# VHH binders against DNA primase DnaG (dnaG), part 1

No score or structure here was measured in a lab: all are predicted.

Target 1, 371 residues: DNA primase DnaG (dnaG), of Nanoarchaeum equitans (q74mb1)
Amino acid sequence: MAKFAPVQYKYIIKAEFEIDGIVDREDIIGAIFGQTEGLLGMELDLRELQKQGKLGRIEVEYKRVGNKTIGTITIPTSLKAVETSLIAAAIETVDRVGPAKARFRVKEIVDVRSSKREYIRNRAKELFVQLLSKTAPDIEELRRELEEAYYSKQLIEYGEEKLPAGPLVEKSDEIILVEGRADVVNLVKHGILNVLGMNGINIPKSVVELSKRKKVTLFIDGDRGGELVLRNLLAAGADIDYVAVAPPGREVEELTNKEILKALKSKIPLEQYIKNLRISINNDENKEKYKELLSKVFDTKKAIVFDEQFNIIDEKPLEEIDKLPSAYGIAIDKILDNETYAKIKGKYQLILALDSNVNAQERVITLKDIQ
Positions, changes and structure headers below are counted from each chain's first letter, unless a header gives other numbers; Kabat numbers aren't used for antibody chains.
F is the ipSAE of ESMFold2-Fast. E and O are both the ipSAE of ESMFold2, at different seeds. Each is the mean of both directions, binder to target and target to binder. V2 is 0.75 times the mean of E and O plus 0.25 times the DockQ between their complexes.
[cut] marks letters that were taken out.
The coordinates of atoms that the task and the answers printed are left out; those that the model quotes come from them. Centres of patches stay.

## First folded at step 2 (VHH; from L10 with T56E)

Design L10c
Fold by ESMFold2 at other seeds, look of step 4:
Structure L10c (fold): chain B 371 residues (1-371), chain A 122 residues (1-122)
Amino acid sequence: as target 1 above (371 residues)
Amino acid sequence: EVQLVESGGGVVQPGGSLRLSCAASGFSFSSYYLYWYRQAAGIERELIASISRGGETNYVDSVKGRFTISRDNSENTMYLQMNSLRAEDTGLYYCAAKSYLYGFNPQLYEYWGQGTLVTVSS
């Protein structure tokens, strides 16, 4: 986009804060954006207003007093008095900065345009009092209206791929990465705004780039599809720090607030999650069936397909693998390569092979996995 | 399994030194604010030192200048170097890790260790 003309600021919001802990400066700014995001609709979204030049740089000054951080913030705005007052009131709802409890109080709203500042300060004080007097119940109504608006229209587009995202993806030091749009909507509905979705199974370049500069938790469904998503992300060079998993048989898009927060709290470091995957194969009650099927196909130059009870349904030479019917699984007497995978992609849930050179969407079990 | 394990406690003479360690397993310290707390007999735990994700440290006045908190994210370990120990430093020392998920429905993640005993006695 073209460079925008400078906008002269009309008001300065001055607020004081007290934080029950030592926090980094970026967490103070992040908390302001994060805890006010979505409360006042997209037209008064602080991140968007800053991009439009309608909010200036948020300046933070603070000092440490014992185990506390106290200080002030200054927010220039070119908005009208009513909108400025709403933003100021929203800032007072910020109650945490990083892991610490926080209290914000608006000290004043100052007019930068004239030497008639005393009159404007008195009027801004009156509007602020009016807002507080009306908005304890009105804030609840505003929140309800904002939830309805956000549920239907809240998502933003991120990156060149126009990925579905919550509004805090750029501002947060940490992101939650999910597979699709429905997952993003559900997390945003439950107040998790630093979420980024991937639209499909192909790994977007924007996701890889973002993962290299932010802490990433991959939040996956409680089925086998999540393993494929992780594998594809790692192959593309994404920097994944943690994995959170929905309960077995559940999808992220259907989880309740409590289930979402519990899963995120119980996140597992990437290396431990990968190790757990290897352990689960060794404890798989069907491991002997996998060995039996691979043994039957080994050195035969054939492939066999089988049902969920591991009964053989059909068998053909490898050169006729495309003629085998869809089934629960297939076992092949070769290393799974791109040519073979192209012929069987999407036809099976489980692939048994001698080894694999392919990052398949389906679960692949090789001789190394079961020996 | 997610846990914090303190070590390095023991019995020491007044004026002596100890180095406490806090090792994390099952999660990474890198995204967490880290804390040391102390609990004397019959008293609630009190925060004595903290270190932010960016390395900014803080101490209560009673330990400032004598204790040093540090973190090694690559070893997933936090330390407390305690010098010039006094009888009033006796107590259980706990480590804690806290993180905050941003959003209008925020959640504080926190983990606590079981404590390591420090006794400053003749």
Scores: ipSAE 0.000, ipTM 0.475, lowest interface PAE 10.4, mean pLDDT 80
Fold by ESMFold2, look of step 2:
Structure L10c (fold): chain B 371 residues (1-371), chain A 122 residues (1-122)
Amino acid sequence: as target 1 above (371 residues)
Amino acid sequence: EVQLVESGGGVVQPGGSLRLSCAASGFSFSSYYLYWYRQAAGIERELIASISRGGETNYVDSVKGRFTISRDNSENTMYLQMNSLRAEDTGLYYCAAKSYLYGFNPQLYEYWGQGTLVTVSS
């Protein structure tokens, strides 16, 4: 931008370089743009960020030392610390300036206003070092890791179990209950501060106790179904008032602000959610296949395993259930109990049984569900 | 036809001057860094002078102050003015043009001339 600066910059990236040759200033700047093009996606493209006023002019100072060009660059940015750190790391991948080999190293990221922000400068530098020392398969995974590290500092620990929580969980008369730490981090990131995580299937005593004096909305992933977590909570005596579900195919930990708000506004009373689960089973296109498989195993004292097309793969007496191979599903001629579940846990996605006394991780369909 | 052609080599007495030219055919110098290399008998080719796209120059110590590299993009030609020549300057002089294309499929474009012989003898 040729006009007066439109935004206030938050950070300045300072990097050093060494170039094995004499090069023009314009090629130093061009290499930074050219070699980062497409690396961080369109939303963090340096040329686009500069056009948007989110990235300032790249200033270059250099000198010749023999047949080398050595110097520094400074890049002002109005982006958040996470995005600034990603851009800084991308600059270190620049290995050519014009026809010459080059090496870039980020020296520091400076907080522009931080006479009171020294802690942010120290933390950004620490996160930058952590990023450079790690290997990650995709840039989106790296972005998520950096965001999680940053927002985790804003969490508190709740109860004896040291559960992850937002800072307002104790003061609010309503709480949002989520499955794990990553869900809590994402909700806090988007301003939902009355959130509590459970760390898996085991139901913490502190959650049960809190649920009896506060209104609780259980917020669950869209793909896994909510019946296992809810069943475990109810069996433990928790008082759940509402259920909110992430959009189909989405996990709570990955939702945008709009998706979180929409899901929470669309929460339904517990009883309605349970009713909807029963209706969904009745409308399942495979319900007749479940009936057929359960009918085939009924009163045989056997278990059968089947593939995704409901073709039988193997069949054995119940006493040999541990010898059956892993598959899409298993149907058993008994009530699913803890002993039987211990032998089949993790081997199947779907369990068909006469009834169930177990809160299984997998989907369980019983005769009651399909009679 | 894409090529670089050197000219201006020859025999000269110590202390004399010689002007080398390097002309491009089939492409334009304007996007290229330009170089002069020298190869003396029994020695590997060495870089002696360079000039950037914007005209910034660099020289090895043995020729600094005596040689001047220049470019004329409108004539698609690079020059090496060699003054105060020494016997040690005898060799085959090559011009080169290099440009680097950034991106997912980065490429170094590199052209070389065939060389022009410079002999400094009495």
Scores: ipSAE 0.228, ipTM 0.736, lowest interface PAE 5.2, mean pLDDT 82

## First folded at step 4 (VHH; from L10c with L101T F104K)

Design A3
Fold by ESMFold2 at other seeds, look of step 6:
Structure A3 (fold): chain B 371 residues (1-371), chain A 122 residues (1-122)
Amino acid sequence: as target 1 above (371 residues)
Amino acid sequence: EVQLVESGGGVVQPGGSLRLSCAASGFSFSSYYLYWYRQAAGIERELIASISRGGETNYVDSVKGRFTISRDNSENTMYLQMNSLRAEDTGLYYCAAKSYTYGKNPQLYEYWGQGTLVTVSS
């Protein structure tokens, strides 16, 4: 275990206030805690943060001018810039101290330890203006928006398509290829800077060209949608060297640092990834039942629904596929496309088809998946 | 019944003294900020003195050094000692008590007296 040291504060929030009356010092501090309670959730509760040592003692300096109390507060924090900015914004919602009307305005957020002082000041002002000007989402949405804005400054645009990229994508001999901007932001947030996004479904020409010059690891979601992305890349002529896969049911854009590192550590060559897909199906004890059902439906222009024991429950022509009952599975005599999938989505746990052009949420087994 | 009752008003000569009292019933002063207001003929009511829960006081310039606000929480009473009275001090004097609570149902509690008349005349 590493040797522990006392908490070192990283930022200081400085705010000004004007209060329409003479108030006790304790009521200024009490209003800050009392009017922010519950606003930021339990993770950022000011009393809890102070108990944890992550929020320092609130210092108050003020003077009385006529029947007003005017002054400043200073709050040290050891939190990251985003969390510090959220606390600063919450303080500006304080509008009463004791019985008196009040207004608070954050003057600055100072970086205690930093060659980064001016950057944080300017960026905190920009993010604060953004916070005030947007529809009020829940606090989780606000946190994501602030993080996206902060890390987006580190992104560059790549190629004529202006693809989202980390700053090291040009300089690195290897790149990590992800589906979109949110994935790029998440990887950059966690220190992976040689990352390139693709703008969704269409495969950019710049990605195909880059893949022929550099080693590419495709980092895909842990569901069948990632297989569609890979298929489209290969059809476009991209040269993919490795595949890394997010945990089952997880998307790259939502992964933690540990999940990202584990997935990248477990990357495998493209050919092995494809082979593993075939082996997984070959080791399925029901493989012969899949073959039998596909054989029965083949060249019939029909769809067949079946139960968990693979007994046929009902059968109808393909044009009447939406009239079939919900069941454990369905086998169809066609390629699964978007139109067909829209008619059967959510009705079955298993889909057997001749081929698939769809990233279905259900398990899909095709003729190519069966040897 | 929650109320504030002023007393001690009357007629006094210039240079004289007068002591106003404000007694509360139905609630305790201990959690309240306390105030004296004055309304002279033809003008709006003005705050002239205040005292916080912790005893911090404030006065408008026209009464500084002449008036003293104080509170006795055990008697649930606030006072205004008025010395060196001037004709300009004539008016109706009101006491007020204010408190604010935070929490799920935040609310300002504010109570006013009916006023006591002070007349400074020769």
Scores: ipSAE 0.458, ipTM 0.829, lowest interface PAE 2.7, mean pLDDT 84
Fold by ESMFold2, look of step 6:
Structure A3 (fold): chain B 371 residues (1-371), chain A 122 residues (1-122)
Amino acid sequence: as target 1 above (371 residues)
Amino acid sequence: EVQLVESGGGVVQPGGSLRLSCAASGFSFSSYYLYWYRQAAGIERELIASISRGGETNYVDSVKGRFTISRDNSENTMYLQMNSLRAEDTGLYYCAAKSYTYGKNPQLYEYWGQGTLVTVSS
């Protein structure tokens, strides 16, 4: 690498080395590939990156001083700053070239397109090196930590509640609404910048107001928590237009780019999502048992607790609901409100009620759900 | 099974020449870095010449220009041609072969000969 690097490369890693012996040039290059193999996972394997054109030719300059070989290497890369920093750190682990002991030290990482932007790259180098000294065993965890630190700085705060948001949430006619900060960071990481997060189950007033002005796609996890968020948004008066759902068992915050794009392309109108929820309950093999229990408690002013076989264990008037034993489930002749939920929280896995205006942690099935 | 055997040592007058050989059995030199070491009385063994797999050579200053290291992989043999010998060149001369593998179980392979005596006396 002379005075000018190719425009498609973003960074050049410059490292110094000292080798306790006379070695062939090919063994210097071979040691770098051989001793970093497997350290950074398949996505950052140096041989594969070079095959893909993402890592350039390794240039070596050296001289012989006594029985030592001293020199420098330069490695051009088109990778992002985080990945480049990981590769640079891995090169410092090379401790042998051929039969000789060696020491490698990264001198700098140069931004090919703008040397004046090096301040930000130096920050990334410092964070990465400090993280490696903690002896973290999971390379994928290291990647996630560096990416989180980097992309979190690109978020803005939205509304009085200072909600986490992507930078384009104000300008876009359409927004993607997610449950929390981690979801926002993941979507921004993957280039989706018209995203707004909430405080989990608590529905911010700024979200309700925004939903009346813009088209909203609610992007929820593929589990019961996502249904709770939707239910609470609707109860708060939010105007949700579409729903996108993460794959079964997956959370929005952990999705890959492919999974995010697939879920967003497969979004459906709110009305269809609600219909699908009702059909799913109708296909539940225990649906008739839910109906029987709700029918039995209906208009009795009582609550009934039952086991996993749906056998009734006990029943009491609603005013004595706190005296019922813990069990698999409870059915109540009442709308589930905060007062009632406070008395039964944590005692049951399933709650059957006439309706619900509570963010319950347990599964809640209402009369509307099984109609 | 695996061994290195030096030969060619002896007694010479100052200014004379000797050619040392190092023959390997039980393994092939082709993947090894090869070395000649010298041990004079009362001092530690010192590296005096090396030759890489690709034929790159190195010498300590005291023998540069007088000694020539070479290898013949087809004969599995390394040589040291010693010219213009001096009294200070007296000592035991050892050959060594070293190789390192990276991979799954990294390992340094290192073999030594028993030495051949060179005496330069006036």
Scores: ipSAE 0.479, ipTM 0.835, lowest interface PAE 2.5, mean pLDDT 83

## First folded at step 5 (VHH; from A3 with N58Y)

Design B10
Fold by ESMFold2 at other seeds, look of step 7:
Structure B10 (fold): chain B 371 residues (1-371), chain A 122 residues (1-122)
Amino acid sequence: as target 1 above (371 residues)
Amino acid sequence: EVQLVESGGGVVQPGGSLRLSCAASGFSFSSYYLYWYRQAAGIERELIASISRGGETYYVDSVKGRFTISRDNSENTMYLQMNSLRAEDTGLYYCAAKSYTYGKNPQLYEYWGQGTLVTVSS
């Protein structure tokens, strides 16, 4: 019979003590029983409760500091909360251990079920990592995979599109909007729980609806791809209040806690972000060449292909746009639509057009951009 | 009649040794914590060593490593072995016995001896 027959304890009383003298361990335990005897009646007498198995073994730990004995006691009980509290209060009345003055104070009363559940959770994670280390060549990769699996379970689905979201999206007045699921997982991992992701380039209706009733910060990658995401959100009618940008060359999904907090703290109003984009174009040393090429195609119903020096290589009517050679750029006398883009996709690095209705992979500069 | 009687004091040279005894009459040491106190001229009485019922000991820093407290419950006697004596150890040495009882009438029992003189002189 190891230790004792198992008893289901509900609470553990933890108390601290300071004793003004060097005393025997047995006298610490004896003082607890002796000074509480008769205080709570026979039904809550500590000796009787221990005989009945309702009070566990009193564990004592202490050290001696000069002429003092300082330490802690722990007392497991199977009693209900009110009886446990009465026992704990009675222990605080102990003011002598042997001939020495003493002070006892209850530090806490611990709920055993909560503590046992926490132990099981932590120990299971340790054993899992140990097993994977024996079968996997890269323990850091496996640690990342374990963390991903754990935090993915904390996500909720938002809207009919079943968008990845943190658990506080509905309750928060402010929402952080990110491009994809991996971004949501990373933010939740770092304690940002009011986050909502979009799956893919198409803007979900649930995102547009949410943006109209909550303050939205769009958190985009440090590369220029984030500008396309913003453009599509605005075209869909989303109400974006702020923009936060990851450091150059970094994606939101890979940011550290410090980088996330810095970027969110440095968010700027949408209007200022748009103004900064216009300033960037106005400072482009090639802006006048963009204007010149657009003016050459304007009202001609033609497309012009040009090299990196902005020399015209070839020119054809718009109906023959697919017959133009690949080059650095193309200027067209029309609004860039899906049908036209399908004919020129991947052939050019720069597209100059009157306006654009499409999500192009290439850089697109329109008349509005250069005014 | 309840009494504690110290003995073994005397005159000793620096670096010498003495063994003090404290004998109880009228009661048993077995349930008591036992103490040695020292009172030097012009200074208040100070605890210098103690021993619990189970034999756990305490010493002030000034006597650690030089003095040893012990008890013999069967002879109802406590001892203080004093080695490497210094001039500053000169004074009256008192023994005390203390016990506390719980229950309806809680009571501290405390007995003191009359003291034994220790003189450390060059």
Scores: ipSAE 0.597, ipTM 0.890, lowest interface PAE 1.8, mean pLDDT 84
Fold by ESMFold2, look of step 7:
Structure B10 (fold): chain B 371 residues (1-371), chain A 122 residues (1-122)
Amino acid sequence: as target 1 above (371 residues)
Amino acid sequence: EVQLVESGGGVVQPGGSLRLSCAASGFSFSSYYLYWYRQAAGIERELIASISRGGETYYVDSVKGRFTISRDNSENTMYLQMNSLRAEDTGLYYCAAKSYTYGKNPQLYEYWGQGTLVTVSS
């Protein structure tokens, strides 16, 4: 195998110069070496550093403008930052090239390792996207995680709960409220900067307080999960003004710029959204099943527990409601009050009742809802 | 003793040509940048052409295309070929040699000739 011994530079010094005369290229280089000799001691002498391979070739580019020579030099170095800075400063002391007066000024010192890291970062993103375009959706989670990492740097932390937010959340009169951090990242990615995220079912106090100061649009997924988020927000006392909904079957975190803008433009007042939910129930194929179950419990003083196919699993008097098993749903012959809800909370996904005095976390269907 | 001696000046008609030379003694041109200056009556001395150690040249706009500077280091002589001469080219022409040394005692060496008169007249 062939041996490989590359010279690995850490920094590149870039300096510009102006010389009051027409001079030879070798005199430019000679002035740099000649006027820095002895200034920094033997260990930082430029000729010695070049012999040791710690300083690369000095590259010179110039043009002639009238009786002037104007240009730039680049000097690669494998030295550490302090030594590189000393070399750069020494170059600025060069004031003659041949018989002509000269002025040198360091324009920048480029960190070669930072340039390599930026290349690797950008190329890795390109290769990852290329891989995704050739594979099934089973890597969709990885794709979201990589995009999350890339755009997370634009997020700020809001409130004592350190909620994910866009940078304009505090300054804007209107706030877009989303369920989680992935949603915030996606909206920020597409230029929506007045966005605030939440964490799970524990609605942060900072969100509730902010909702009382600003107009809030809740931007929810296009499936039934969005209704749970709204219900929890209302139960916590948040002041929600509008609702925007992602296209059916789509999540906010996966929307394109066009879809985001369309959904936000199509936002509706909260009251209208709630009204539309009632219309959806009335068109539900299960509406007649809800009516049948409610009619079976009506005026019986009983509760009935049922499965997802609406088959009755068990039935007990209302005073024994706590003895019923967990199931898909329960129908009760009463108005759902706090006492009854405490006995059934968390055991069912659906509660059918005559009416409700409770803001339950589960879905509640009442006689009013199915009329 | 260091000397620069110009020659080749004289009287010439408009449109004519002259060749000036500048010979050095006591030092070698090879380490020097070389220059031709012109001084017209009542005017400060003006750089009109220069040539670097490596042969790179400069000309002021008023002589560009008409004058040619050259050097012959083996003969320790610099030349100025002046073509298409004009009345405003009249003046005293000086050669100069300049060199800069680095080190503990940096120094600009600068030598001048006595001048050679060029008169462009009908």
Scores: ipSAE 0.578, ipTM 0.884, lowest interface PAE 1.9, mean pLDDT 83

## First folded at step 7 (VHH; from B10 with S52T)

Design C1
Fold by ESMFold2, look of step 7:
Structure C1 (fold): chain B 371 residues (1-371), chain A 122 residues (1-122)
Amino acid sequence: as target 1 above (371 residues)
Amino acid sequence: EVQLVESGGGVVQPGGSLRLSCAASGFSFSSYYLYWYRQAAGIERELIASITRGGETYYVDSVKGRFTISRDNSENTMYLQMNSLRAEDTGLYYCAAKSYTYGKNPQLYEYWGQGTLVTVSS
């Protein structure tokens, strides 16, 4: 098959012909080789190129109209554009097939890779429309799956961890770092090719090493999950230069082209982002109430649960923390670890602790955060 | 000496048959495209049948189904079997052989016979 032959063809020459007589197919092919012999030198001789596998099999289609033979030829080639164009021009000089006068004209030279991408694009659109004609509640999930399948062909794997990346991540002196594969796919979809994802694993060694060699912009979601990613990167020793943030409540994976470009143009230096984060904590209207609750639990070996008005609802020793009721928040006299978090996960919206070793989904405010 | 010689012409009644032969000497038909032409009085010479080296045939509409061209390369001879002859088939019949060589010095080789007369008369 020319499309999937062992040597990958790059171009297909398509030419039309009109012959003033009835001729054998063999003589059509023979005229092409015979009348171009020696014309372009030994390195571009058509018989030699075919022997080397750089020209594919010449396909001929024709019909007879009275005493004329009219048709087309198709010649696959693995040569570069300039060499392919020279061969196409040489074919137009063919003026005889057997004893009959002939006229050859190159109709087009087709770029094989461009044609394959065009087919994929058009077919994906058709399949997507078919999916939208089904149950409406799942359209957004189906759209995400289709986009991932379609654009995944443009991704490469980076490092030992086989991280999802755009094709220019190694070549560029600046990279865009994102949390996961879906973020990489969305950025590649919109033409951002120097992007690297962390694929949902804890901070990969390859990311830390790369950050020390290249300028890194961390592009995070507009919620607290994005801030946690930054903290984990810094704790691992990554050298982050800039931070770009998706609009509030938005995820990088769902952004439009305009939103991506706006967020990247509005990136700020890491130091400024950290400063802004400290100011945001200091401007929290409930900061003094957090301090009061942490002070009350400090050095007591207890946990205190409280309502949205910061009134204490219940209090128990840390050993009985799982027996406390669900509430707006909990304050604990310890460092939040995995064991403790497992006992309180999903029961509270706010966790006040002395410090944290856990990547919690809830808002965590530590004594260090409010000092 | 290179020569094409037609034979088999003559006088025949409408609806009758004739078989024309064209024999080559001094060269071989195997590399040639072969042709029969017809010329009636006061009318231009016209191609009526051809046969390629590979045996592909062409017939003008006025003779299709009535005439059959064939070649025998081992006998160096071409034939035209003419059946269901009509008055308008009257004329001088010529055979021709054509070949083209490619390369640095391309050449067209083209040979013609002197013709054989076919008369269809009641």
Scores: ipSAE 0.651, ipTM 0.901, lowest interface PAE 1.5, mean pLDDT 84
Fold by ESMFold2 at other seeds, look of step 7:
Structure C1 (fold): chain B 371 residues (1-371), chain A 122 residues (1-122)
Amino acid sequence: as target 1 above (371 residues)
Amino acid sequence: EVQLVESGGGVVQPGGSLRLSCAASGFSFSSYYLYWYRQAAGIERELIASITRGGETYYVDSVKGRFTISRDNSENTMYLQMNSLRAEDTGLYYCAAKSYTYGKNPQLYEYWGQGTLVTVSS
């Protein structure tokens, strides 16, 4: 930090070496490249990384002490912490410079984009992971394990439910709300730090409370489950301002940086999203069948179960609703409440009701949805 | 077929000079670090001078300022100019060439000559 460093570099690897002989400077650099070649795969090959500008110029400073060459190397890198630690570990395996035996030891990795305290924390975790590695395991597996460990531990716990969150969730006026821990990890990995996760469909009280005092963007998967999450949030009284949707068929936890940014830039106000949902339901090819089934049950005090072709399988009074068989769907002549839902939970994929005040895991269609 | 051959040894008076040569056949010096070793009677063979591929040199303190190592890659020959010779410089002088290959099959290549005798006597 006392020295100027280009803004594009994230880390500086500092290592010491002792060489049992007099060697050329170029052979010190050549040994680093030559003995790490192929060790970390093509993505982390040092020659390729330097060609790409992701490794800076390797600086070598040394002195001759008798028939020994003793010194230090400094390697700037724009890579992330995990990749930098792998490269640093690979450098420690260099045991020859030219014909002379050599020993390399990484003394520190300086985080040019972080405070001293944060550097100590990050470096200590990385050194600990290195100490646990006693073999030369599959490099890709090791890379994944290090990434999971590193990004998973950047999370904080929020609220009494100990919800997974990015480090800026408390300080930000706006938050991005996602379904689970894996989504939070992925967003933090890509630099989105004002993110809060839930435990899936069950809406934590802390989320509802937070939503009433901060601007909230709900970031949901591109499938049907994302719409269910929104429905449950609204039923719980959460104050959602915007909705962002992952590309069709994609989950938030698997998105790339570009996909995340595009989805967040394309967020729409909640009111508009709800309008779009109602238009989509109205254009559902089965809408008339929903209407027909609801009409058949209306004011009958009965429930009707039906198959995927919307043929009625069985019919019973509401007081016997627990005696109906499992099927594709059920239509009931009442408002879906907690008592009724407890009796039918998990037995159906689709619930048709007059109205709903329940956070059901199944799809619920009401009279208001189809009118 | 691959050989290092020293020459230039002999008998010389104290204060005199000799120039040792080490010629390679069957391989090229250009990729090698080059070394002169000395073995006196009853003493372990010891490195006395070395020269890197790029021409950087090392000398043990006992010969520093008196001996000069050099290489001529075009003639595939290394030299040791020995000036101000002393009785304690008497011994068998060996040349060596060393190279290390990185990669999937790392290997240290080492070639040695048979030695050339230098005797410093009155």
Scores: ipSAE 0.626, ipTM 0.894, lowest interface PAE 1.5, mean pLDDT 84

